# Ledger of designs, part 175: miniprotein binders against p81326

Target 1, 226 residues: p81326
Amino acid sequence: MLHFGGFIMEINHISKILEKEREEYIRNKVEEYLKQGFSKDDAVNKANQSWRTYIGHRIQDVIYNLLKKFLKDSGLKVTTDKALNNRNLPEELDKVKRLIAINYGEYLFLPDADVIVYKVENNDIKIIAIISVKNSFRERRFETTYWKLKLKESPVTSHIKVFLATPDKDNEISYKCPNGKPKKMRIILEYELDGIYFLKEDFEETEKAKHFGKIVEDIIEISKKL
Below, E stands for the ipSAE of ESMFold2; O stands for the ipSAE of OpenDDE; V2 stands for 0.75 times the mean of E and O plus 0.25 times the DockQ between their complexes.

## First folded at step 14 (miniprotein)

Design mb16 (at its last look DockQ between E and O 0.71; V2 from the best seeds 0.79)
Fold by ESMFold2, look of step 14:
Parts: structure tokens; C-alpha cells; sequence
Structure mb16 (fold): chain B 226 residues (1-226), chain A 85 residues (1-85)
């Protein structure tokens, strides 16, 4: 009845729009920093760092709104790490925060969980999945796998699916064996995570490495088992 | 025309598509089809709000890109609404 190919194709336009924005954003930021008195090299470095922060927030916001709109009629609720870090949390969100937090003795940390999907049944909260959004893998390349492994250590969190969403414009993890050589980062991420969802067309699709547009169906299917 | 004029033209196109979706859904007896079309519309409305934010920031060319994506989702909703279940 519904052809998901069309949905997948239109979702991939998100990353194309973001790439068109990059050149103008960087140019404007460099000019801004130069006017503030920074050297050319410093202005370029600061502009690139600004872009990485900006684009990460933009991708996360789009993913949050997509999931919120397409999951609500399946009884699923969506929140973000930003919302969970607010003071004076509503009781429901405080419970969500506690259900994903990792204990390190006197310290309590949230995993890399940019977007969180959960359900409420009979006043019980069940965390379904967390989605880590990465624009690039320059730093902390395996942070998401670390959090998956930490969540697996406890029976109360071991069911939580951990997904990675990425445009991967520089092809850092798009292929398992580029040029005939295994790509360590792609191999380990795919092995350890429950799924990698690409916001682009050109990547090696596998059972766990999929077009981002398939994430809605996957989350709904998982929620029916829990 | 100016980017702002082009933005307005595309926004009017989006409104006309929404009207066509409403008419097509009157002829549907399928609650699941209506639900899916409404999800696509709601996401398109988010994209329109996002485009408006870019326009308000003085970035009309990027605003147009997001608005055109919203139109694509509305066209998808219209195609869905016209299918017989």
C-alpha cells in the first residue's frame, strides 16, 4: 500500500540540505571571527568547530521531530538528552533519566543518548531505544559502542537498543572493506551496535546498516516485542 | 524573482497541496491511510516552521531548501490519500 522507497529518498534530502548550508555557514563564521580580531588560522578553526556543534544540534532536532511525529500513534514517546538535563524535571522524565543513567560510584552519567524512545504502560516506563547522532567520527570514534556495552552489563538496561544515526559524508564508516581492506571503525560499530542508520544513499547496506528512513518501522517492531 | 518571492510562491504551493489532501481524505474510508497522511503532514509542518526560522535569520536560500522538502512530504501525503485501500 505505502512505498517506503519514497519516504527513504525524501529523508536523504536532509543531509543534502545540510551540506548546501555548510559552505555559507563557514564563510560567514570566518568573517565574524576575523572581525573579532582572530587570526585567519584561528578564525577557520573556530568556524569549523562552530559548524560541528551547529550541525549536530540540527540533525538531532530533525531526527527528534521525525520520530515524535511518526511514532506517536504507536504509543511511543520521544525525548532528548537536552530535555533530561533540565532542572525541575517532570516525574515521567525523571524516571526516563534514571532508567538510562550509568553509575560510576559517586558519579552518575547519561550515555551518549541524543534521542530516547520510550513507552508508558500501566504507569511503567520502558526504554525502547537510544539514538546517538554523529556527524563525523574525528573524535571519540567508539563512544557509542562503549555506551552499548555499559548498558548490556545490567539486566535492567540490557534490552535497550542502541542506534547510531549519521550522514557520514566523508565515508568514514560507509563501507566494510573499502579498497579491499577491512575498515575497523565500521566493522566494530556494526558488530556492537543494534543498528547504524545512514542519512545518505551511498553506503554498504547490511542487516544492521540501513537507510535512516527504515528506523521508524524498526523501532515500532521492537516495541511490540517489549 | 527574489529568494523571498520564491519562498512565498513555494509556500502558496504547499497550502494548495494541503487543501488537495483534505479533499482526497474526505473520499477515504481507511483510518490507517488517514493516520499516515496526517503523520506526513505534521512532519511537513515542522519543516515549514524550520524554514521560517531560517527566513527570519536572513537566510532565504536555505529556507527555500527546507520548504521544498516540506512540499515533497506533502506531495507524498497527497499520493497516499489518493490511493484506494
Amino acid sequence: as target 1 above (226 residues)
Amino acid sequence: GSPEEEYRRILEKAKKILEKIKEALKESGNPELEKRAEQLIEFAEYLIRLAEEYLEEGRPKIAIEWLELAVRFLQMALELARKES
Scores: ipSAE 0.813, ipTM 0.917, lowest interface PAE 0.7, mean pLDDT 88
Fold by OpenDDE base, look of step 14:
Structure mb16 (fold): chain B 226 residues (1-226), chain A 85 residues (1-85)
Amino acid sequence: as target 1 above (226 residues)
Amino acid sequence: GSPEEEYRRILEKAKKILEKIKEALKESGNPELEKRAEQLIEFAEYLIRLAEEYLEEGRPKIAIEWLELAVRFLQMALELARKES
């Protein structure tokens, strides 16, 4: 659908813009923390931590809005786990929340769901996909896999596709066997998840590992089968 | 010019492209391409709002980068709209 070379190129540019912001952001935060009385080393460490949190939210917001705009004409709706944390949810979102909940016996918990894609048919909600958006894999490397496995354990949620979207800036999962050595993280994520979508050009493409530009079409196709 | 002046220049460029898209869509005979063009426009409009947020935060250089990306999406929309005519 939108898989023409131009669209792919512009998606790649999103991550490039975010990287350009890093230097300025770090510099400003270091200065801020120095003014607060932190040492230079502490200021740098705190700035880097702040950056990881900040950029993670930014890329999630961009991807959320991208999916929201490009899926709407297919009758698909998009929300986030953040939106579901409200006490006063509209009926539709309350249903979405309940349909992604994981049973732990005495407790129900929601999976990490940066983006949730669903459709409404005759007032019935069908959850189509959950997209986890990660800028880097330094923390919670297999969390998305955990949630996928938990969702598979229930007939209520087993149909939900779980995708990972990432620019993979540090090439942590871009290749399966660089230099003949298997990368556990790539292999496990690709095996357990329904797909990995890269916001970059330089990666090993497979049936499950694709460019992010293909995610819209893939989600639409899945939605037609539900 | 200042980064703020450059931002305004690019914003005006975006507005001009939007007008061209509107004109091209008046002659459109392909509903599918029209929908795709509209999706691109709406995403570009989001990016323009994002750029504005950065500008308001006093970060005009990054604002310009997002705005330029918006322009590229609008250009893609224009190409689709012209293909329909």
Scores: ipSAE 0.825, ipTM 0.922, lowest interface PAE 0.6, mean pLDDT 92
Fold by ESMFold2-Fast, scan of step 14:
Structure mb16 (fold): chain B 226 residues (1-226), chain A 85 residues (1-85)
Amino acid sequence: as target 1 above (226 residues)
Amino acid sequence: GSPEEEYRRILEKAKKILEKIKEALKESGNPELEKRAEQLIEFAEYLIRLAEEYLEEGRPKIAIEWLELAVRFLQMALELARKES
């Protein structure tokens, strides 16, 4: 039922709401930085950086709540990197954190796992997928790919699906060159990751690059095979 | 009219659709469609809370955008609650 066009179109509309907020936010922040004495180019760059920080939490929360509401009846649970970084964790979340942490000698770090989907069977936790949420690719373009490659190195984490979710408002990875070829960054991300989910209408779908509305059924299907 | 007045008008529309969904679910005998309608309602309720956050921040135009999206999810829930599949 969630693969019907109406659901996908309304999920894609999230991208239009974010774009309307972006235009107002950037305009206001550019004016603020200009009043502080920054050059026009510096003001624009700082405003764009501020927007990415501001909206990053918003879109992560929207994606978290969408997945939580639509996956609950399939025996799947959803949490966030913010929840896993709490000082006092419930036993279940502490187990989730331990199952996705990557070892760097004496240190353990979480991957770029903004949203985590897992299931509980017989008191054992199985991580299904982690979702990296990105509004921009300017300053950490292959971070999600780095984490995917690190997760593949361990038998504990090698089964975990790594997805990218993005509005891609700047058309950094959804744009094709005039000859129809995807950009190098898009080719690399699609090759290395398990999927890319776009919160936008205008792009060409592939087996791994899809409208975000399709993520619910995809995750349910993956969970049945694990 | 003010954007705040428009927000209240759309919120009342959302409440009326939710009442219609509750009535339709009383006549529904399909558990799978009922679960999907419930999921759409819960996501719409989240979007209404999000819209309220923007309204409280003095951003009624963006609040209206999120609220209208919530209404569209409620309309989908109503369609599924009434659907014979």
Scores: ipSAE 0.772, ipTM 0.908, lowest interface PAE 0.7, mean pLDDT 86
ESMFold2 (binder alone), look of step 14: mean pLDDT 82; pTM 0.799
OpenDDE base, second read of step 15: ipSAE 0.825; ipTM 0.922
ESMFold2, look of step 17: ipSAE 0.803; ipTM 0.914
ESMFold2 (binder alone), look of step 17: mean pLDDT 82; pTM 0.796
OpenDDE base, look of step 17: ipSAE 0.823; ipTM 0.921

Design mb17 (at its last look DockQ between E and O 0.71; V2 from the best seeds 0.76)
Fold by ESMFold2-Fast, scan of step 14:
Structure mb17 (fold): chain B 226 residues (1-226), chain A 85 residues (1-85)
Amino acid sequence: as target 1 above (226 residues)
Amino acid sequence: GSPIEEARRILEKAKKILEKIKELLKESGNPELEKRAEQLIEFAEYLIRLAEEYLEEGRPKIAIEWLELAVRFLQMALELARKES
């Protein structure tokens, strides 16, 4: 079995570590901005904005390293949108970039692909999955869904699995309404995407909405069918 | 003890567990269990490097959180290595 006993539970603890860091980070940044002469309200707003950028990079880095370490023995490779935006791109990564890019007439754009999983067989590249990492749904709540629908339109990209990974600390998509119905945003995201992986313990799992620790085995199983 | 002292204690504990795992895996003949243990070790090593970065920034409380998580992944690897030997 590729599930490592308590692995899923320990991966869920990442969310708790990030929350502890948030409290310290916000406190320190608010103090820093107050010393610069900002009002209390402005200092708090700037600190929260700084945190969102900071934590987004941290979550992406953790997910990247986790997938890279656990997928390598399954013949799978992992890269990031940051790597694909380097000026002197290696041939392999240039091919990866071309295989996920979406055409808008004279322009090409990358989807919201924070982490990308692919395989190489006989110099041919097959994209397995892209993972969009969201710390909050306050802005661009359906952006991942938009990219999924665009990728689905092309025979080159229609096989690519599109996953969302999120701590969902504000319970924006993991919480149910009082009548037991999932929130509208949760319904739409789960319907359109290939999966949602939560970096938290307190939510109701479905076939598509799972604890993040399950992503490793899911990706390996998908890759065997491609 | 102080948070910095606690962080250093956990880091030393992690190093001892890692050496024990390496010792057990040298005698291993099961490639599948060895691969799983190595995956857990490599992720734990990433978490240790992350924690060391926090220590260098003077943030031992957050470093402790990542070190404790790294130790738990090393304990999983140790259990797999023991099942093999």
Scores: ipSAE 0.795, ipTM 0.907, lowest interface PAE 0.6, mean pLDDT 86
Fold by OpenDDE base, look of step 14:
Structure mb17 (fold): chain B 226 residues (1-226), chain A 85 residues (1-85)
Amino acid sequence: as target 1 above (226 residues)
Amino acid sequence: GSPIEEARRILEKAKKILEKIKELLKESGNPELEKRAEQLIEFAEYLIRLAEEYLEEGRPKIAIEWLELAVRFLQMALELARKES
């Protein structure tokens, strides 16, 4: 469908553009922290931490907007966990929030859900997929799998597909067995999740590990079966 | 020219491409291609807004990168629109 060779290429370019910002961002933040009285080493470390947070939010925002635009015509709606973190939610979003909630006995908590895809039919909401967007896996490596497993435990949420989208810039999960050595993280993520979608070309493709350009079509197909 | 001037130039280019696509889509007889073109346009428009945010922050070099990406998406939409005509 959207297999415009051009579309795939442009998706890969998103992460490249975001990485181009790094040098300038780090430089500016280092200068800021130095002015605050931090040592050079501390300033650099803080700048790098700030960058990881910043770029993570930026890529999530871009992916959210991409999915929102490309799923719209299929009758699918897209929201985020941030949008659900409001005391005064519209009825529709309040229902979405309730339908992704995980039961911990006395408490309900939401999974990490950078992007939530759902449809509305006859005033009924069906959650189709949750997409976790990660720029890197340095922190919180298996959080997405935890949420997938928790969602499976309830008949209310067991149907929800959980996908991971990543440029995997550090090649942490791009290959299963590089140099004959199994990459634990890749193997576990691929096994537990419904799919991994790469915003890059250099990765080991499998049934579950695909280019991000496939995610729209896959979500639409899943939505038709629900 | 300055990065700001270059950004403005690319933005103007994007607007011209967008207008051309709109003209072609008025004559379109293929609803599926039209939908795909519209998706590309809407995403490009998002990228333009994103670029404008960077411009407001005084970061025109990064804004240019996003604008160029927006133009590429618009060009893809234009190609689709041409196939419909």
Scores: ipSAE 0.802, ipTM 0.913, lowest interface PAE 0.6, mean pLDDT 92
Fold by ESMFold2, look of step 14:
Structure mb17 (fold): chain B 226 residues (1-226), chain A 85 residues (1-85)
Amino acid sequence: as target 1 above (226 residues)
Amino acid sequence: GSPIEEARRILEKAKKILEKIKELLKESGNPELEKRAEQLIEFAEYLIRLAEEYLEEGRPKIAIEWLELAVRFLQMALELARKES
């Protein structure tokens, strides 16, 4: 019998594929910007900025499709923040949107929730988890923890699990105490979030910091408790 | 051969594996293993479609990487289907 966890761990190869895509993407973009007359330094900076936007969408798409395929037979549905921002929402997605929106007086905003997992029971919708996908921690590094704290402020949303999924190729949050020094970013993210899932092999595993391949099992288990 | 020829070869291999899995599952009597195999197949089909998009963009080297991952998922599904036979 094959170990079913083995196929889930195969998904860690996605980070390696994405890094190979980065090299080709950056090279092509630098060539494009040089042809437009930018200096070498400007072309490289612009190419890296372009990559950050592009790859965030790619990682989210892969994670969305993985979760959709592997969660469907557990009675769980998956959507994205992009889908929820469309003007012409079907009733089910409109309910999902209202169930995760955060109230700021006269304003309502969606949290930074790249992928949303929910279920439908007896014509009622229950939000299970929100996954924030982050490829870099240079900017807005604690935004996901802010949204977790805001969701905890209301009894309607306090049950929602907030996960972070990341390749973390530059090891910005992979270890709690690299070289014996506490890494504030890793420590705070792990403390405040419900889980961090790495799309790579080399990181410090804890109860909350796991291989991405475990996320399907974890979500299913959480959904059974609700 | 060329990266495009290599990508086509891997894509054809993936399609042949998929056909074999579908034939084996027609005689299956284990619904839980069938569900698991179908999940693997559906994700592999997504990966194949993603690779085909890269081929259309003229990026066969990255398409090969996604195709190789798709084949690994199909091989897992094939192993499950053989155990059900």
Scores: ipSAE 0.745, ipTM 0.896, lowest interface PAE 0.9, mean pLDDT 87
ESMFold2 (binder alone), look of step 14: mean pLDDT 81; pTM 0.774
OpenDDE base, second read of step 15: ipSAE 0.802; ipTM 0.913

Design mb18
Fold by ESMFold2-Fast, scan of step 14:
Structure mb18 (fold): chain B 226 residues (1-226), chain A 85 residues (1-85)
Amino acid sequence: as target 1 above (226 residues)
Amino acid sequence: GSPIEEARRILEKLKKILEKVKEALKESGNPELEKRAEQLIEFAEYLIRLAEEYLEEGRPKIAIEWLELAVRFLQMALELARKES
């Protein structure tokens, strides 16, 4: 599959394009914060925080649009947790929200479901997968794992696949130690989650840890078995 | 000449190429490959719109990167439509 190989490579290139804007983005944000009266050190720290938020939203938007375009002809629909947090939900999205919400007594919370894939069969909704998008693992590194374990507790949600998608630019979970052993965080995430999809080239693929371009075919295959 | 002028010219040229690619694929005669090629084209359209947003924000260098990626997706669509599966 030469074109499929090319597809994977070009999808991985998206993270490289986004990274190219970082230096200019940070310079502009530092200047903006300095004009607001922040110290140089505070301006730099705030600019770096702003970049992490900005790049996270961009990666989520790209993943959402990619999945929406490539899954539509397979009878699959794609939405976001942001769409589900709208106060005026269409009936279909209200049903999606109810089918992924986790019960904490009198309270219901959505899992870390940046992107949600579902299908509609005879007016019934079936959730196929949720994708958590992480740009870094410095904070809340096991949050996606927590949500996976909570979803497994209920017969309503236990079938839902939980995937992590990440460029892992800092090699936080794609790095392998000189002795060939993965880092503890990578071992735990790969063990507990249904898959990890990397928007990068330099990592060792496994049964569960794959190039992001493979997610489309994987989700289609899963949807046929549910 | 400026990067913004270059980006604008590439954007306008690619919008015209996009329409020609859509017309060319209507004549391929293979429905299965046409669906996959259509998905690649739709993603290329998204990348072109993203490039236009960056250009409106005064960021032509990054806009050109997105346009070049869109070209590669359109090339994949044309290649797929011409191949027997």
Scores: ipSAE 0.657, ipTM 0.844, lowest interface PAE 1.3, mean pLDDT 85

Design mb19 (at its last look DockQ between E and O 0.86; V2 from the best seeds 0.00; counts 0 for: pTM E .684 < .8)
Fold by ESMFold2, look of step 14:
Structure mb19 (fold): chain B 226 residues (1-226), chain A 85 residues (1-85)
Amino acid sequence: as target 1 above (226 residues)
Amino acid sequence: GSPIEEARRILEKAKKILEKIKEALKENNLDELEKRAEQLIEFAEYLIRLAEEYLEEGRPKIAIEWLELAVRFLQMALELARKES
């Protein structure tokens, strides 16, 4: 149903819209930092850092809302790691939190999971997938693969699919072997993760590397197997 | 011609498309088609709310971009509502 060509095409417009916002956002932030007393060079650097955080959060918000709307009628629910870090958790979300937590001796930590998809059947909760949203791979390049490996270590969490969603505007992972030379980051991410979903048109599509618009049907199909 | 006036024109266009979708769904009593159209409508309504927040913040040029996307999703919903399953 959601393999409709128009749906995939329009989903890719999300990242284009966000990029159009960049110039205005940076100008406004530079003005804000100058008013706080920063030098022009420092204000520009801070504005660009602020933009990277802003666009990452905006992409995550859009992805969360897209998944929530399109998965609802398949009996699938969506939450975020922000929601799970709330001190006043409903019982359902408390169970979700405990089902993805990773044990580090005396400490329990959530994986860095921007968006979590789960289902509820007869009071049982089953975690289906975790989606990590990355706008840039300048830092924390393999964080998502670390969390996939940790989830694989326990039979309680080993079924959880770990996906990466990205516009990848700078082509850091868009192609497996550009100019005949393997891109280490793309090769390792694709090997270790269950899927990479691109919020753009131009990338090397494989069985695991797909247009983001295909993620809804993929999650629905996975949920039916669990 | 102002960006704010353009954004409001697009909002009215979106409302008219919603009316057409509702009439098309009434003429075709198809539960599965209604489900698909409602998903597209609900996402478009999220995009409209996002755009309205930008308008309230005095950022109509960005709001227009989100509104145009919302209209495209509504047009997809209308196309689906006019098809037999």
Scores: ipSAE 0.677, ipTM 0.858, lowest interface PAE 0.9, mean pLDDT 87
Fold by ESMFold2-Fast, scan of step 14:
Structure mb19 (fold): chain B 226 residues (1-226), chain A 85 residues (1-85)
Amino acid sequence: as target 1 above (226 residues)
Amino acid sequence: GSPIEEARRILEKAKKILEKIKEALKENNLDELEKRAEQLIEFAEYLIRLAEEYLEEGRPKIAIEWLELAVRFLQMALELARKES
């Protein structure tokens, strides 16, 4: 595509579409909870919790489908944490699950891997990247960095790239103070993670913090080196 | 017209464009520009299905937003196809 900027702009527009449904969604959920007998304050609180869950799933689904469609011709495959949690896993997905699992003595746990990119070569599976999708940072701010640090401890998983994808609507990690200094959370996330991909227009790009539309080419380049 | 009528009109337009360009793009004989066009088309198909879900939920205004985005990706695919030698 000679107009790569057009692609990036349209991908950023996804964030605007999602934001347009917030007010109506919250309003409808508040009315629903009021009809169930909840107080006004409880109804508002529950509606906001419902929105966070709803929009989280929507963003994850959009990112999954985007990566699946745009990576298919590069020898790359895409799956989700939801797929890996099915009781009856295909052999390929069972292998993917085992290759990203982190050992805690007798127990194995999956990292915060909403979307997983891998490749299959000669029946061997290699995990390329995991993407954590966050609509907000109010809860569990450094969960993604914890999983990145744990993955780095094992020779089996240390090569796996860990990315954060976020609209960051509230400017929690894309904001700079008046003196230009990033917030502490942004500094830590960018330092520890392999990349942050924003589904928004108005931020300063760095080597690791980029417009979400750039993730496709970045993943393809990473896969060629592995 | 109502938002639901507008959404259905855009949906039908998107589906017709989609069918026509898919007929032109066959698997097994794609160069790099055709592969990119096919990827744009497949993502537009996803956006069309997403819009249909919003229509079923009685949310035509949001469905229109997703459909318009799908049409823009289809237009990008057509532009890439025209650059094929």
Scores: ipSAE 0.687, ipTM 0.842, lowest interface PAE 0.8, mean pLDDT 84
Fold by OpenDDE base, look of step 14:
Structure mb19 (fold): chain B 226 residues (1-226), chain A 85 residues (1-85)
Amino acid sequence: as target 1 above (226 residues)
Amino acid sequence: GSPIEEARRILEKAKKILEKIKEALKENNLDELEKRAEQLIEFAEYLIRLAEEYLEEGRPKIAIEWLELAVRFLQMALELARKES
């Protein structure tokens, strides 16, 4: 649908813009931590940690808004796990929250769900997809896979597609077998998840590993089958 | 001009392009292409708001980058709107 070369190119720019912010952000944070009395080395380390958290939230917000806008006309709605953390939820979001909950016997927990896509038909909610948005895989490398497997265990949630969206800045999962050596993380993520969507050009494309520009169409197609 | 002044200039340009596109879309029958144009416009509007937040934070250089991206999305929308006219 929006798979024209221009749209794909502009999606790639999102990650590039976010990376341009890094130098300024790090500099400002280092100065802040130095003023707080930290050593130079500690200030740099803290600044880098702060950056990872900051950029992670920024890319999630951009992707959320992108999906929200580009799925709207298809009758699909988009929310986030953050929105579901409120004590007083509207009825619709309360239903969404319940429909993605994972049973641990005495407890129900929500999967990590940066973006949740659902539809409302005749006051019934159908969860279509959960999208995990990751800038890098330094931490929690297989967390998305864990949640996918847990969602499969229940007939209530087994239909929910789980996608990973990433610029894969460090090329951790861009290729399956670079230099003839299998990339364990790429292979496992691609096997277990319903799709991986890259916000970059340089990656090994497969049936499940696609450019992020295809995610809107894929979600719409899935929604028609539910 | 200062980065702030440049950011404001681009913001104004983006807003002007946005208005032109909205005007062009009013004359067309809602087809699939129009819906796509509207989606592009709405996303561009988000990016403009994002840029404004960066401006309020005193970060005009990054604001400019987001504004330029917004302008490109608006240009894409305009191209779609023109093909339908």
Scores: ipSAE 0.624, ipTM 0.857, lowest interface PAE 0.7, mean pLDDT 89
ESMFold2 (binder alone), look of step 14: mean pLDDT 78; pTM 0.706

